# VH-VL binders against Eukaryotic translation initiation factor 3 subunit M (eif3m), part 21

Target 1, 160 residues: Eukaryotic translation initiation factor 3 subunit M (eif3m), of Schizosaccharomyces pombe (q09722r188to347)
Amino acid sequence: DDEQSFAFLLEAVKMDNSTADEAVRELVQRAVNSPKYFFFDDIVTLPPVQQLEQSTLQLLGILSGGMTDDYVSWVAENHAHCQHQKFDEDAIARKMKLLTIASLATQAPNNTLSYGDVAKSLKIDENEVELWIIDVIRAGLVEGRMSQLTKTLSIHRSSY
Key: E = the ipSAE of ESMFold2; O = the ipSAE of ESMFold2 at other seeds; V2 = 0.75 times the mean of E and O plus 0.25 times the DockQ between their complexes.

## First folded at step 9 (VH-VL; framework fv_axatilimab)

Design v5 (from u1 with heavy chain S30D; at its last look DockQ between E and O 0.97; V2 from the best seeds 0.75)
Fold by ESMFold2 at other seeds, look of step 9:
Structure v5 (fold): chain C 160 residues (1-160), chain A 118 residues (1-118), chain B 107 residues (1-107)
Amino acid sequence: as target 1 above (160 residues)
Amino acid sequence: EVTLKESGPALVKPTQTLTLTCTFSGFSLDDRGVAVGWIRQPPGKALEWLANIYWNDDKYYNPSLKNRLTISKDTSKNQVVLTMTNMDPVDTATYYCARLDYGYFDYWGQGTMVTVSS
Amino acid sequence: DIQMTQSPSSLSASVGDRVTITCLASQSIYSYLAWYQQKPGKAPKLLIYAASSLQSGVPSRFSGSGSGTDYTLTISSLQPEDFATYYCQQSYSTPRTFGGGTKVEIK
């Protein structure tokens, strides 16, 4: 029912450029906080969304095409904005790690993403990488197979 | 070993523009997530934040000084430059540059004293 | 702007004493607070970040605590090298602001 409410809100804002400011802000808040929403191109391009605060637009830009370090830099200057907008900083941080892996997967040469490259981009220990790859596959952002022997992800599809 | 060093004039006349350069080593503004900021301290007084610049060229300024400050970087030279216009005797202070690590100033330069007087 | 009020402005203590310095923010800052030590003629040195996390290389006699608007730096056993001025600084909201400082003098 929460998913139905969000889908209704998203469709309402998509179909009506004069949607009330409160509804647009609720859409953005729910999207950035949701552990299940990942495709921010659909939101950042909406005309009513583009009228929001510059800090919010920067975050949506990071979510639509940036990486973890873009978010870490942005949030270091925007803690008060997150509090005011009720953005969950930790939920967004986790989402950014998943989106970063998805971005790396899309760009991986020969459809092969090394665990080393993931570890560097996320600034984590390489032994943590498989857990994050499992999560990105479960989120539906990447299709592929892991190899502990070669420490790589062989990518079949990436949807980000 | 991370080091930062400030350079620029020790004496500036009122109304002149101050230009300070921070030269650093042991890290780069090519490194994602890194930033450098400027902080000043009048003699015997509290610290005041001025500006930050990030690896991705995002810039943040103290609103009380925003119209007077410009921050820029030259990543190839490991330098950050602060320009402050319309200097006044109240701007007399030691000026520091410092690295930001996840929003906190973890390494500081030794500081450079700038005196504004005629 | 978030005002940071430090107390006391100065204190005098003996080697071995427990020293407590407080910092009050004009609004909640959600533990986005740092403590710095500054010795005369030197740059500040980061001691504590995120209200309670000890910076690498800082002696364990330094600790930070607090939440909301009220934050505390504690030196559990004052040493001769701890003669300095201490500043708090919030990183919650732009502009970052510092407390007025607490000068710690060794008797």
Scores: ipSAE 0.750, ipTM 0.894, lowest interface PAE 1.1, mean pLDDT 92
Fold by ESMFold2, look of step 9:
Structure v5 (fold): chain C 160 residues (1-160), chain A 118 residues (1-118), chain B 107 residues (1-107)
Amino acid sequence: as target 1 above (160 residues)
Amino acid sequence: EVTLKESGPALVKPTQTLTLTCTFSGFSLDDRGVAVGWIRQPPGKALEWLANIYWNDDKYYNPSLKNRLTISKDTSKNQVVLTMTNMDPVDTATYYCARLDYGYFDYWGQGTMVTVSS
Amino acid sequence: DIQMTQSPSSLSASVGDRVTITCLASQSIYSYLAWYQQKPGKAPKLLIYAASSLQSGVPSRFSGSGSGTDYTLTISSLQPEDFATYYCQQSYSTPRTFGGGTKVEIK
C-alpha cells in the first residue's frame, strides 16, 4: 500500500533522528514526486532532512513556501541534481502550479481571486485557468466557486 | 525590445581587477524568473560561461574561476556587475552579458573586448 | 564538467546544400542543449533551445534533433546569410559548457 507505507516512513523518520540516510532520501523523493503530497513544512523541519544536500533543501523550501517562478529558476540550474536524486521535474512543476494557486487564494483580497492574476502568476493563457482551478479544488487545497462571467474564483477555504 | 550593453576598460594590466557593467533595457531583474549571465570568448576560441545572477539574487559561478569572480546587481539601474580578480594575459577575450530565460541565453549584448597586456 | 565535442570543426558548402553539424556530450544531458549562430564580429544568436525547439524569429530551415549524448543541428537549404560559426551548449550541469564550434564557409 503506497500511501500507508509513506505514512509509516514519515513517522519512522519523525521518531528517530538517527534514521538511515537511505530512508530519509526515500521519504524526500516520494514526497516531492507524489501528486498527492503538498505540505512540505512537515518534512523540511525534520532534523535528518536538514542534513541533506543544499540543492535538496532549497527545493524543499520552495515547496513549503515558494511559487512557480522560484521553482523555474531553481530547476534551470539543478537539472543534473534532479536526475541524480530521481526528482521528477514535471511532477514537481505541476505541484508548484497548484501550490501557487493555493497561495494566491490564501492572500486574495475579499476572498476573490481573478483568473488574470492566476494566468499571470503561472505564465499561462487565461483560458487554461479554469482547468487548473478544477485541479486545485480536486486536490483539496482550495474550496470555492468559479464564475466565467466575472472570471474569478470566490474562495470558501484555502488549506495552504 | 530587449537590449544589453557591456561597458568597462579595453585594457587591463596583469594582476589588476577587471570590473564590467552590463546595462540592459526591455526587462527588469524585478521580473520573477529572469537572470543575467556573463560569457567570454578569447580571440579565435570557443565561448566560456562565467556566472549567472537571478532576480532573487541567487548566484552561480563557473567552478574553475569561482575564487576570482563576483557578480552583483543593481535592479534600480538595470545593471549587473562582474568583477574578476588577478587578470592574466590568458583572460584576454570578448566579454558578453546575456539574458537567461528558462535556462537558455536568448538575448546577448554586443560584447566588449578586454585585452590584458604587460 | 561535461565536455562538448563538435564535428566537423569546419566545412565548405554551397547555397542550397543541406548542412548537418553534430555535437557529442561526454555524458547524457537529457536534451538540455542549445545551438547558437555567430557571425564574424557579432554576438552569438540563439537558434535552438531544449535540443529541438526553434527560437522565435529563426527560419524554419534550422532544426535540432538528438537525445542522450548525441545532438544534431540541420540547415535544410543553406542560404547566403547562414555562413557563420555554430556552437552547441549544454545547460544540464554546472558549469554550462560549449562545443568548440563549426565554421560553415562558402564553397
Scores: ipSAE 0.606, ipTM 0.841, lowest interface PAE 1.8, mean pLDDT 91
ESMFold2 (binder alone), look of step 9: mean pLDDT 93; pTM 0.942

Design v6 (from u1 with light chain S93E; at its last look DockQ between E and O 0.95; V2 from the best seeds 0.78)
Fold by ESMFold2, look of step 9:
Structure v6 (fold): chain C 160 residues (1-160), chain A 118 residues (1-118), chain B 107 residues (1-107)
Amino acid sequence: as target 1 above (160 residues)
Amino acid sequence: EVTLKESGPALVKPTQTLTLTCTFSGFSLSDRGVAVGWIRQPPGKALEWLANIYWNDDKYYNPSLKNRLTISKDTSKNQVVLTMTNMDPVDTATYYCARLDYGYFDYWGQGTMVTVSS
Amino acid sequence: DIQMTQSPSSLSASVGDRVTITCLASQSIYSYLAWYQQKPGKAPKLLIYAASSLQSGVPSRFSGSGSGTDYTLTISSLQPEDFATYYCQQSYETPRTFGGGTKVEIK
């Protein structure tokens, strides 16, 4: 099972700061490419991960606390790095949009996030926003209720 | 209506430092995902990329010129500044600034000709 | 650094002709390529980005194609305003590098 093998790899690297470079690189590659892994603080802080290339560390920093535009700017200068490291640029772009919505939800005043603010932050048409909100809820990053009448998401919980 | 305009000296002596300013309108470097870059073109020759600066202050330089180049921005003035040290006659070129949006130079200034001679 | 080799360096053509300009990268650039048009005394103008995407306001007679190391700009029916020099530029790897240019002249 890919989920279970990733979990074993993550635990192996956590337990042993002298883990082989290949295993550390495989962990990072699988984490950034996975549509289901979102919590990069526990990877970026690992001592063997901190020894990786500066471009990789920049990406992990963006995944742990940045937004979509941070990634778009970074990838524009790092296409070759992504190719060499087998980072899936499109998978990461989708992940960054979900993480951006989760970040906006955490910061939303009165626990209300407008579709307009989401569209602005993701640079998408407002009519696409509900599909992205459905995806962020399905990912378990945000819990809330959508209102097409007010074009808002009322936030009950954000995990990010 | 995006515009960019380069300004700086037309004549520089060998070994001197060149400072160029790009002043732009129709966008801001507080707009997420945007950058400004510098490109030069010697008379009758191909274009050469020099440097980019991003809205989040990330900077990238042509490695062949890295020790000679410094790029900076003043977001409140809508300006980007390029400094190039130790100028030589081979650096004679038209210097352009351009907006970089999602990885590509979509709007360019008119360029400013810089001649390096004794 | 990735070297971009354009061919031909110049060509002569008549209004209405189909012209093709090629750009060869020294290694794969995965379609991270732009095409620019430059008229004498003017700044370059972006025509094509991402190898095949047409920039806003650019006539549909311009098209880009290719993959890997080999890329092509095509003008399907040359117009009087298309006589210019054309440059390719890769954005796959730093430093961004440009081709040597292709001058399209009136026959």
Scores: ipSAE 0.731, ipTM 0.885, lowest interface PAE 1.1, mean pLDDT 92
Fold by ESMFold2 at other seeds, look of step 9:
Structure v6 (fold): chain C 160 residues (1-160), chain A 118 residues (1-118), chain B 107 residues (1-107)
Amino acid sequence: as target 1 above (160 residues)
Amino acid sequence: EVTLKESGPALVKPTQTLTLTCTFSGFSLSDRGVAVGWIRQPPGKALEWLANIYWNDDKYYNPSLKNRLTISKDTSKNQVVLTMTNMDPVDTATYYCARLDYGYFDYWGQGTMVTVSS
Amino acid sequence: DIQMTQSPSSLSASVGDRVTITCLASQSIYSYLAWYQQKPGKAPKLLIYAASSLQSGVPSRFSGSGSGTDYTLTISSLQPEDFATYYCQQSYETPRTFGGGTKVEIK
């Protein structure tokens, strides 16, 4: 299945720096497009990945440590690159929103993250925030409790 | 209220270097996701994109002019500077700076006319 | 570079007419297209972004449509203040490129 072939490809590239360029490109394409893969430091540091195009390396850097606005700025100059590399711009945009919430949660003072701060960082209406928080919890990136009355997320754990 | 204004010389001699400054207000290049670009328009002709600079200092240049262009920013002054070397009469144009938001130029300066004459 | 070809290069129409302006890209640009209005001696003004999205403050008589290589700006009921030159611009690939313009004159 796609999950097993991805896991095999990732391990093959990790184990053998002489992995064919096509396989490295497929690994990156599948990782950036995957709705379930979030930990890009494991990919960006691989020696064969470091030989890819600068635009691709910029994207991987954004996925490993950036926020939504980093991606929005990058994609505005890289639409053709995404088409050529078969990067799914919408899938990546969704992933960036989840990663942004996880980053905000890690930084939140008193383990409390306001819906207003999430809405501003994701550039969405505040009434959409709870759905995104549910998704980031379901992805396993954050554990916490929502309060619609106070419009906050009380964070128990953030793993990002 | 977002505003941009271009400043620089109105007349430049061939071979000289042109320096243009875009001064803006209502936003900052310390704001994440924001960019400023330069576009020119020769009299009676179509617009030509020159360069963009992003809040994170990423820079993009028109490849046909890349050896002649330098773009930079001074975030504390709300300024973007374009330098264009080896000016020629064909570079006579109105030069605009504009804000990029989501990849589109949503606010433009009034433009500054630059004439290159021997 | 992606060439943007506008047609017609100029047109003359009466107040109230429906006007269409066409922009043809030399390759698919996936709706990464803007339309600008420019009046004589003035800077361009953004009308439409992402091929069909209306910029804030632009009258609803302006609309954009198209996909692939073929894009259209429509003015549903031409007004005297719509005298201007209109430009399309692709944002799909560097360098961003503009069409040659369409000059609209009111009869």
Scores: ipSAE 0.708, ipTM 0.883, lowest interface PAE 1.2, mean pLDDT 91
ESMFold2 (binder alone), look of step 9: mean pLDDT 93; pTM 0.946

## First folded at step 10 (VH-VL; framework fv_axatilimab)

Design w1 (from v3 with light chain T94I; at its last look DockQ between E and O 0.97; V2 from the best seeds 0.82)
Fold by ESMFold2 at other seeds, look of step 11:
Structure w1 (fold): chain C 160 residues (1-160), chain A 118 residues (1-118), chain B 107 residues (1-107)
Amino acid sequence: as target 1 above (160 residues)
Amino acid sequence: EVTLKESGPALVKPTQTLTLTCTFSGFSLSDRGVAVGWIRQPPGKALEWLANIYWNDDKYYNPSLKNRLTISKDTSKNQVVLTMTNMDPVDTATYYCARLDLGYFDYWGQGTMVTVSS
Amino acid sequence: DIQMTQSPSSLSASVGDRVTITCLASQSIYSYLAWYQQKPGKAPKLLIYAASSLQSGVPSRFSGSGSGTDYTLTISSLQPEDFATYYCQQSYSIPRTFGGGTKVEIK
């Protein structure tokens, strides 16, 4: 039901460039906080969204094509903005880690992504990497097979 | 070992433009997540933040000074430059550059004293 | 701008004393707060970040606490080398702002 409500809101904003400011802000807030929404190109390109504050547009750009370090740098200067807009910093941080793995998977040579490269990009301990890879697969962003022996992910498909 | 060092003129006249250079070593602004900022301290007074510049060239300025400040970087030289226009005697201060990590200034230069006087 | 008010502005204490310095923010800063030590003629040195996290290489006698608008730096057993001015600084909102300082003098 919350998914249907979000889909209706997104469609309404897509169809009417004069959509009320409160509806546009609600759309953005729900999208950035949602653990299940990943495809921000659909939002960042909307004309009413492009009229929002520069800090919000920067965040949407990071979610559309950036990596975890882009978000960590942005949020260090935007804690107050997140509080004012009701952006959940931790939910967004988790989303950025998943999107970063998906981006690395798309770029991986020979469709093989090392756990070491993931650990470096996410700035996490290598022993945490498998849990994050499981999560990115469960999110539907990547399909592949993990190997603890080689400490790699063999990528079959990346949707991002 | 992380080090930063400020350089620039010790004396400027009112209305002149101040240019300060921060030269650093032990890290690079090509390293993702890294930033350098500038802070000043007038004699006997509290510290005042001026500006930050990030590895990805994002820049943030103190709004009270925004139209007077420009921050830039030269990653290949490990340098950050601060330019401050229309100097006034109230701008007399020690100017520091410092590295930011996760939004906190963890390493500071020794500072350079700038006096603004006719 | 978020004002940071430190108290006391100065204090005198003996070696071994427990020292407490208070920092009051004009609005909630959600623990985005640092403490710095500055000795005369020297640059500030980071002691505490994120309100309570001890910076590497800082003696364990230093600790930070607090939430909302009220934050505290504690020195559990004052040492002669702790003579300095201490500043708090919020990193919640632009512009970053510093407290006015607390000068700690060793008796």
Scores: ipSAE 0.784, ipTM 0.907, lowest interface PAE 1.0, mean pLDDT 92
Fold by ESMFold2, look of step 11:
Structure w1 (fold): chain C 160 residues (1-160), chain A 118 residues (1-118), chain B 107 residues (1-107)
Amino acid sequence: as target 1 above (160 residues)
Amino acid sequence: EVTLKESGPALVKPTQTLTLTCTFSGFSLSDRGVAVGWIRQPPGKALEWLANIYWNDDKYYNPSLKNRLTISKDTSKNQVVLTMTNMDPVDTATYYCARLDLGYFDYWGQGTMVTVSS
Amino acid sequence: DIQMTQSPSSLSASVGDRVTITCLASQSIYSYLAWYQQKPGKAPKLLIYAASSLQSGVPSRFSGSGSGTDYTLTISSLQPEDFATYYCQQSYSIPRTFGGGTKVEIK
């Protein structure tokens, strides 16, 4: 299945720095496009990945530590690169919103993240925030309790 | 209200370096996602893109002019500066700065005419 | 570099006419295209972005269409303030490039 083949590919590249360029590019493409893969430190630090184009390395850096606005700015200058590398711009945009919420949750004072701060960071309507929080919890990046009365997420744990 | 204004010399001699300043208001380069670019238009000719600079200091240059251009910003002054070396009469143009939003130039300055004397 | 070829280079039209301007890219640009209006002595103004999206404050008589390499700006009923030069510009690939312009003149 595609998940098993991705796991084999990742392990192969981890174990062999001489892995063929085509396989390294396939690993990056699948990781970037996958709705299920979120932890890009494992990929960006691999020596054969570090040999890829600077535009690709910039994207991986954004995925490992950036926020939605970093991606929006990058993609505006990299549409052709995304087309050539078969990076799914929309899939990455969705992933960046989830990663942004996870980052905000990790940094939230008193383990409380306001819906207002989420809406501001994602540049979305506040009434959309709960759906995004459900998605970030479903992705396993954050565990917490939502309150519509206080319009906050009380964070129990963050995996990111 | 978003405004941009270009300033710099109207006359430059061949081989000299041109320095142009874009001063803007109604937005800040501390605002995430914001960028400013430079575009020029020789008299009676088409527009040519020069360079963009982003809020996070990412920079992009027209490859045909890359070795001649430097773009920088001073966020505290709401300014973007373009430097272009080795000016030539073919560089005579109106120079515009403009804000980028989602990769498109949505607000433009009035432009400043720069003549390179032969 | 992606070359943007506009047609026609100029046209004459009367108030009320439907005007069509075309822009041909030298390769596919995936709808990353803008249209600008420029009046004499003034800076360009953004009309259309993403090939078909109307910029805020632009009259609804302006519309954009097309895909791949072929793009069109349409003015459904030309008004006196629409006599200007129009430019297309691709934002797909660096360097961003502009078409040569189409001058729309009063008949």
Scores: ipSAE 0.754, ipTM 0.895, lowest interface PAE 1.2, mean pLDDT 92
ESMFold2, look of step 10: ipSAE 0.747; ipTM 0.896
ESMFold2 (binder alone), look of step 10: mean pLDDT 93; pTM 0.948
ESMFold2 at other seeds, look of step 10: ipSAE 0.776; ipTM 0.904
ESMFold2 (binder alone), look of step 11: mean pLDDT 93; pTM 0.947

Design w2 (from v3 with heavy chain L102M; at its last look DockQ between E and O 0.93; V2 from the best seeds 0.76)
Fold by ESMFold2, look of step 10:
Structure w2 (fold): chain C 160 residues (1-160), chain A 118 residues (1-118), chain B 107 residues (1-107)
Amino acid sequence: as target 1 above (160 residues)
Amino acid sequence: EVTLKESGPALVKPTQTLTLTCTFSGFSLSDRGVAVGWIRQPPGKALEWLANIYWNDDKYYNPSLKNRLTISKDTSKNQVVLTMTNMDPVDTATYYCARLDMGYFDYWGQGTMVTVSS
Amino acid sequence: DIQMTQSPSSLSASVGDRVTITCLASQSIYSYLAWYQQKPGKAPKLLIYAASSLQSGVPSRFSGSGSGTDYTLTISSLQPEDFATYYCQQSYSTPRTFGGGTKVEIK
């Protein structure tokens, strides 16, 4: 039901360029904080969203095409902005790690993504990589098969 | 081993422009997530943040000095440059560059003392 | 700008004493707070980040605590090498700002 109310809000903002500022801010806040929303191209391009603060637009750009390092750098200069906008820094950090794996998977040569590349990109221990890959698969961003023996993800599909 | 070193003039006359160079090793501004900042300390006084520059060329300035500061980088030389215009005796300080990690300055240069006097 | 007020501005203590330095922010800074040690003629050295996280290579006698506007650096057993000035610094809002410093004198 919260997914249905979010979808209604998104469609309302899409259809009405004069949507109230509160509704646009609620849409953005819910999208960035949501553990279930990943496709920010649909939001960043909306005319009412383009009128928001530059810091918010930078975050939406990172969510639509950036990686974890982009977010970590941005948030280090934007803690106060996140507090004022009620952006959940930890939820966004988790989302960025999933989106980073999805981006790596889309670009992986021979549809094979090494655990080493994931660990380097996320700046985590390699022994944590399979947990994150399970999460990115559960999020529906990547479909594939893990191998601890070869320390790779064989990619069947990537939807990001 | 991460090191940073500041270089520039020790003496500047009032109204002149100060140019400081930070040369570093053990990391590169081609590395994603890397930043370098500048901080100054007048003799016997507290530290004051001046500016940060990130690998992606994002720049942040202390608003009280924004019209006077320019920060830039040369990634191939492992250098960051700070320019500060219209120097005044109150700007006499030791100037440090430092690496920024997760929003905190974890490695600092030795500092360079700049005196502004006629 | 967020003003950072340190207290005391100076103190004298003996080797082995427990030392506490406080830092008051002019508004909530949500634990985006660092502590630095600076010895005479030297660059600052990061001790504590994120209010309570100990930087690698820093002795465990140093600890940080606090929340909201009130933050504390504690040295559990003062050593001769701890003679220095200590600064807090907030990283919550631009511009980053430092406290005025606390000079710790041994003796």
Scores: ipSAE 0.674, ipTM 0.865, lowest interface PAE 1.4, mean pLDDT 92
Fold by ESMFold2 at other seeds, look of step 10:
Structure w2 (fold): chain C 160 residues (1-160), chain A 118 residues (1-118), chain B 107 residues (1-107)
Amino acid sequence: as target 1 above (160 residues)
Amino acid sequence: EVTLKESGPALVKPTQTLTLTCTFSGFSLSDRGVAVGWIRQPPGKALEWLANIYWNDDKYYNPSLKNRLTISKDTSKNQVVLTMTNMDPVDTATYYCARLDMGYFDYWGQGTMVTVSS
Amino acid sequence: DIQMTQSPSSLSASVGDRVTITCLASQSIYSYLAWYQQKPGKAPKLLIYAASSLQSGVPSRFSGSGSGTDYTLTISSLQPEDFATYYCQQSYSTPRTFGGGTKVEIK
């Protein structure tokens, strides 16, 4: 039901460049907070979305092609904006870690992503990396096989 | 060891442009997530934030001064530069640069006193 | 702009005393608050970030607490090196703003 209302809202904004400002803001809020929505190019390119505040457009750009450090820097200057727009800072932080792993996987040399590179990019202990890799695979962003022996992820497919 | 040091003129005439340079060591603005900011303190008064510049060249200015301030960086020299136009005696203050990490100023320079007087 | 009001503006205390300093924000700042110590002729030093997190290398006698609009810095047992001016600063909303300071003097 909530997925159906989101799909309706997205289609409404796509079909009508003059869509009401409140509906555009609701679309963005639901997309950034959703634990299941990852492909922000579909939203950031919409003409009504491009008329939103600079801070919101910066966040959408980070979600479309940035890394976790881009978000951490942005949020440090935008706590009040997140509160006013009802953006869930923690949900977005989690999403950014998943997107960062997906980006690393796409660029990994020899289709092999080391746990060390993940740990450095996310600024986490290496012993936390496997749980995050499991999550990114469950999100459907990366397909691959983990090796605890070599501390690597062998990438079969990346969709991000 | 993280250090920052401000440099620039000690005396500026009204209407002139102030240029301050922050030279730092122990970190780089090529390090993701790092920023440098400028804060001033008039003698005996409270601190006032001026501007921040991030590793990715994002810039933030105090809105009350935004038409007068320009911040830039030279990552290869480990420098951040603040330019402030149309100086006035009320701008007399000690000017600090500081590293920003996770939204908080964790290391500060010693400060440089700038007096604006005819 | 969010105004930060510190109380008291100054206080006198003896070594070993428990000292509390209060910072009141003009609106809720959701614990995005720092405390700084500044000694005469020196730059500020970060003590507490995120309202209650102790900066590395800062003695455990310093602590921060509070929520909403009301925040407190506590020094549990004042030491000779703690005589300084203390500032709060909110990082919730641009521009970042500082309190007016609290000068802690030797009694």
Scores: ipSAE 0.730, ipTM 0.888, lowest interface PAE 1.3, mean pLDDT 92
ESMFold2 (binder alone), look of step 10: mean pLDDT 93; pTM 0.941

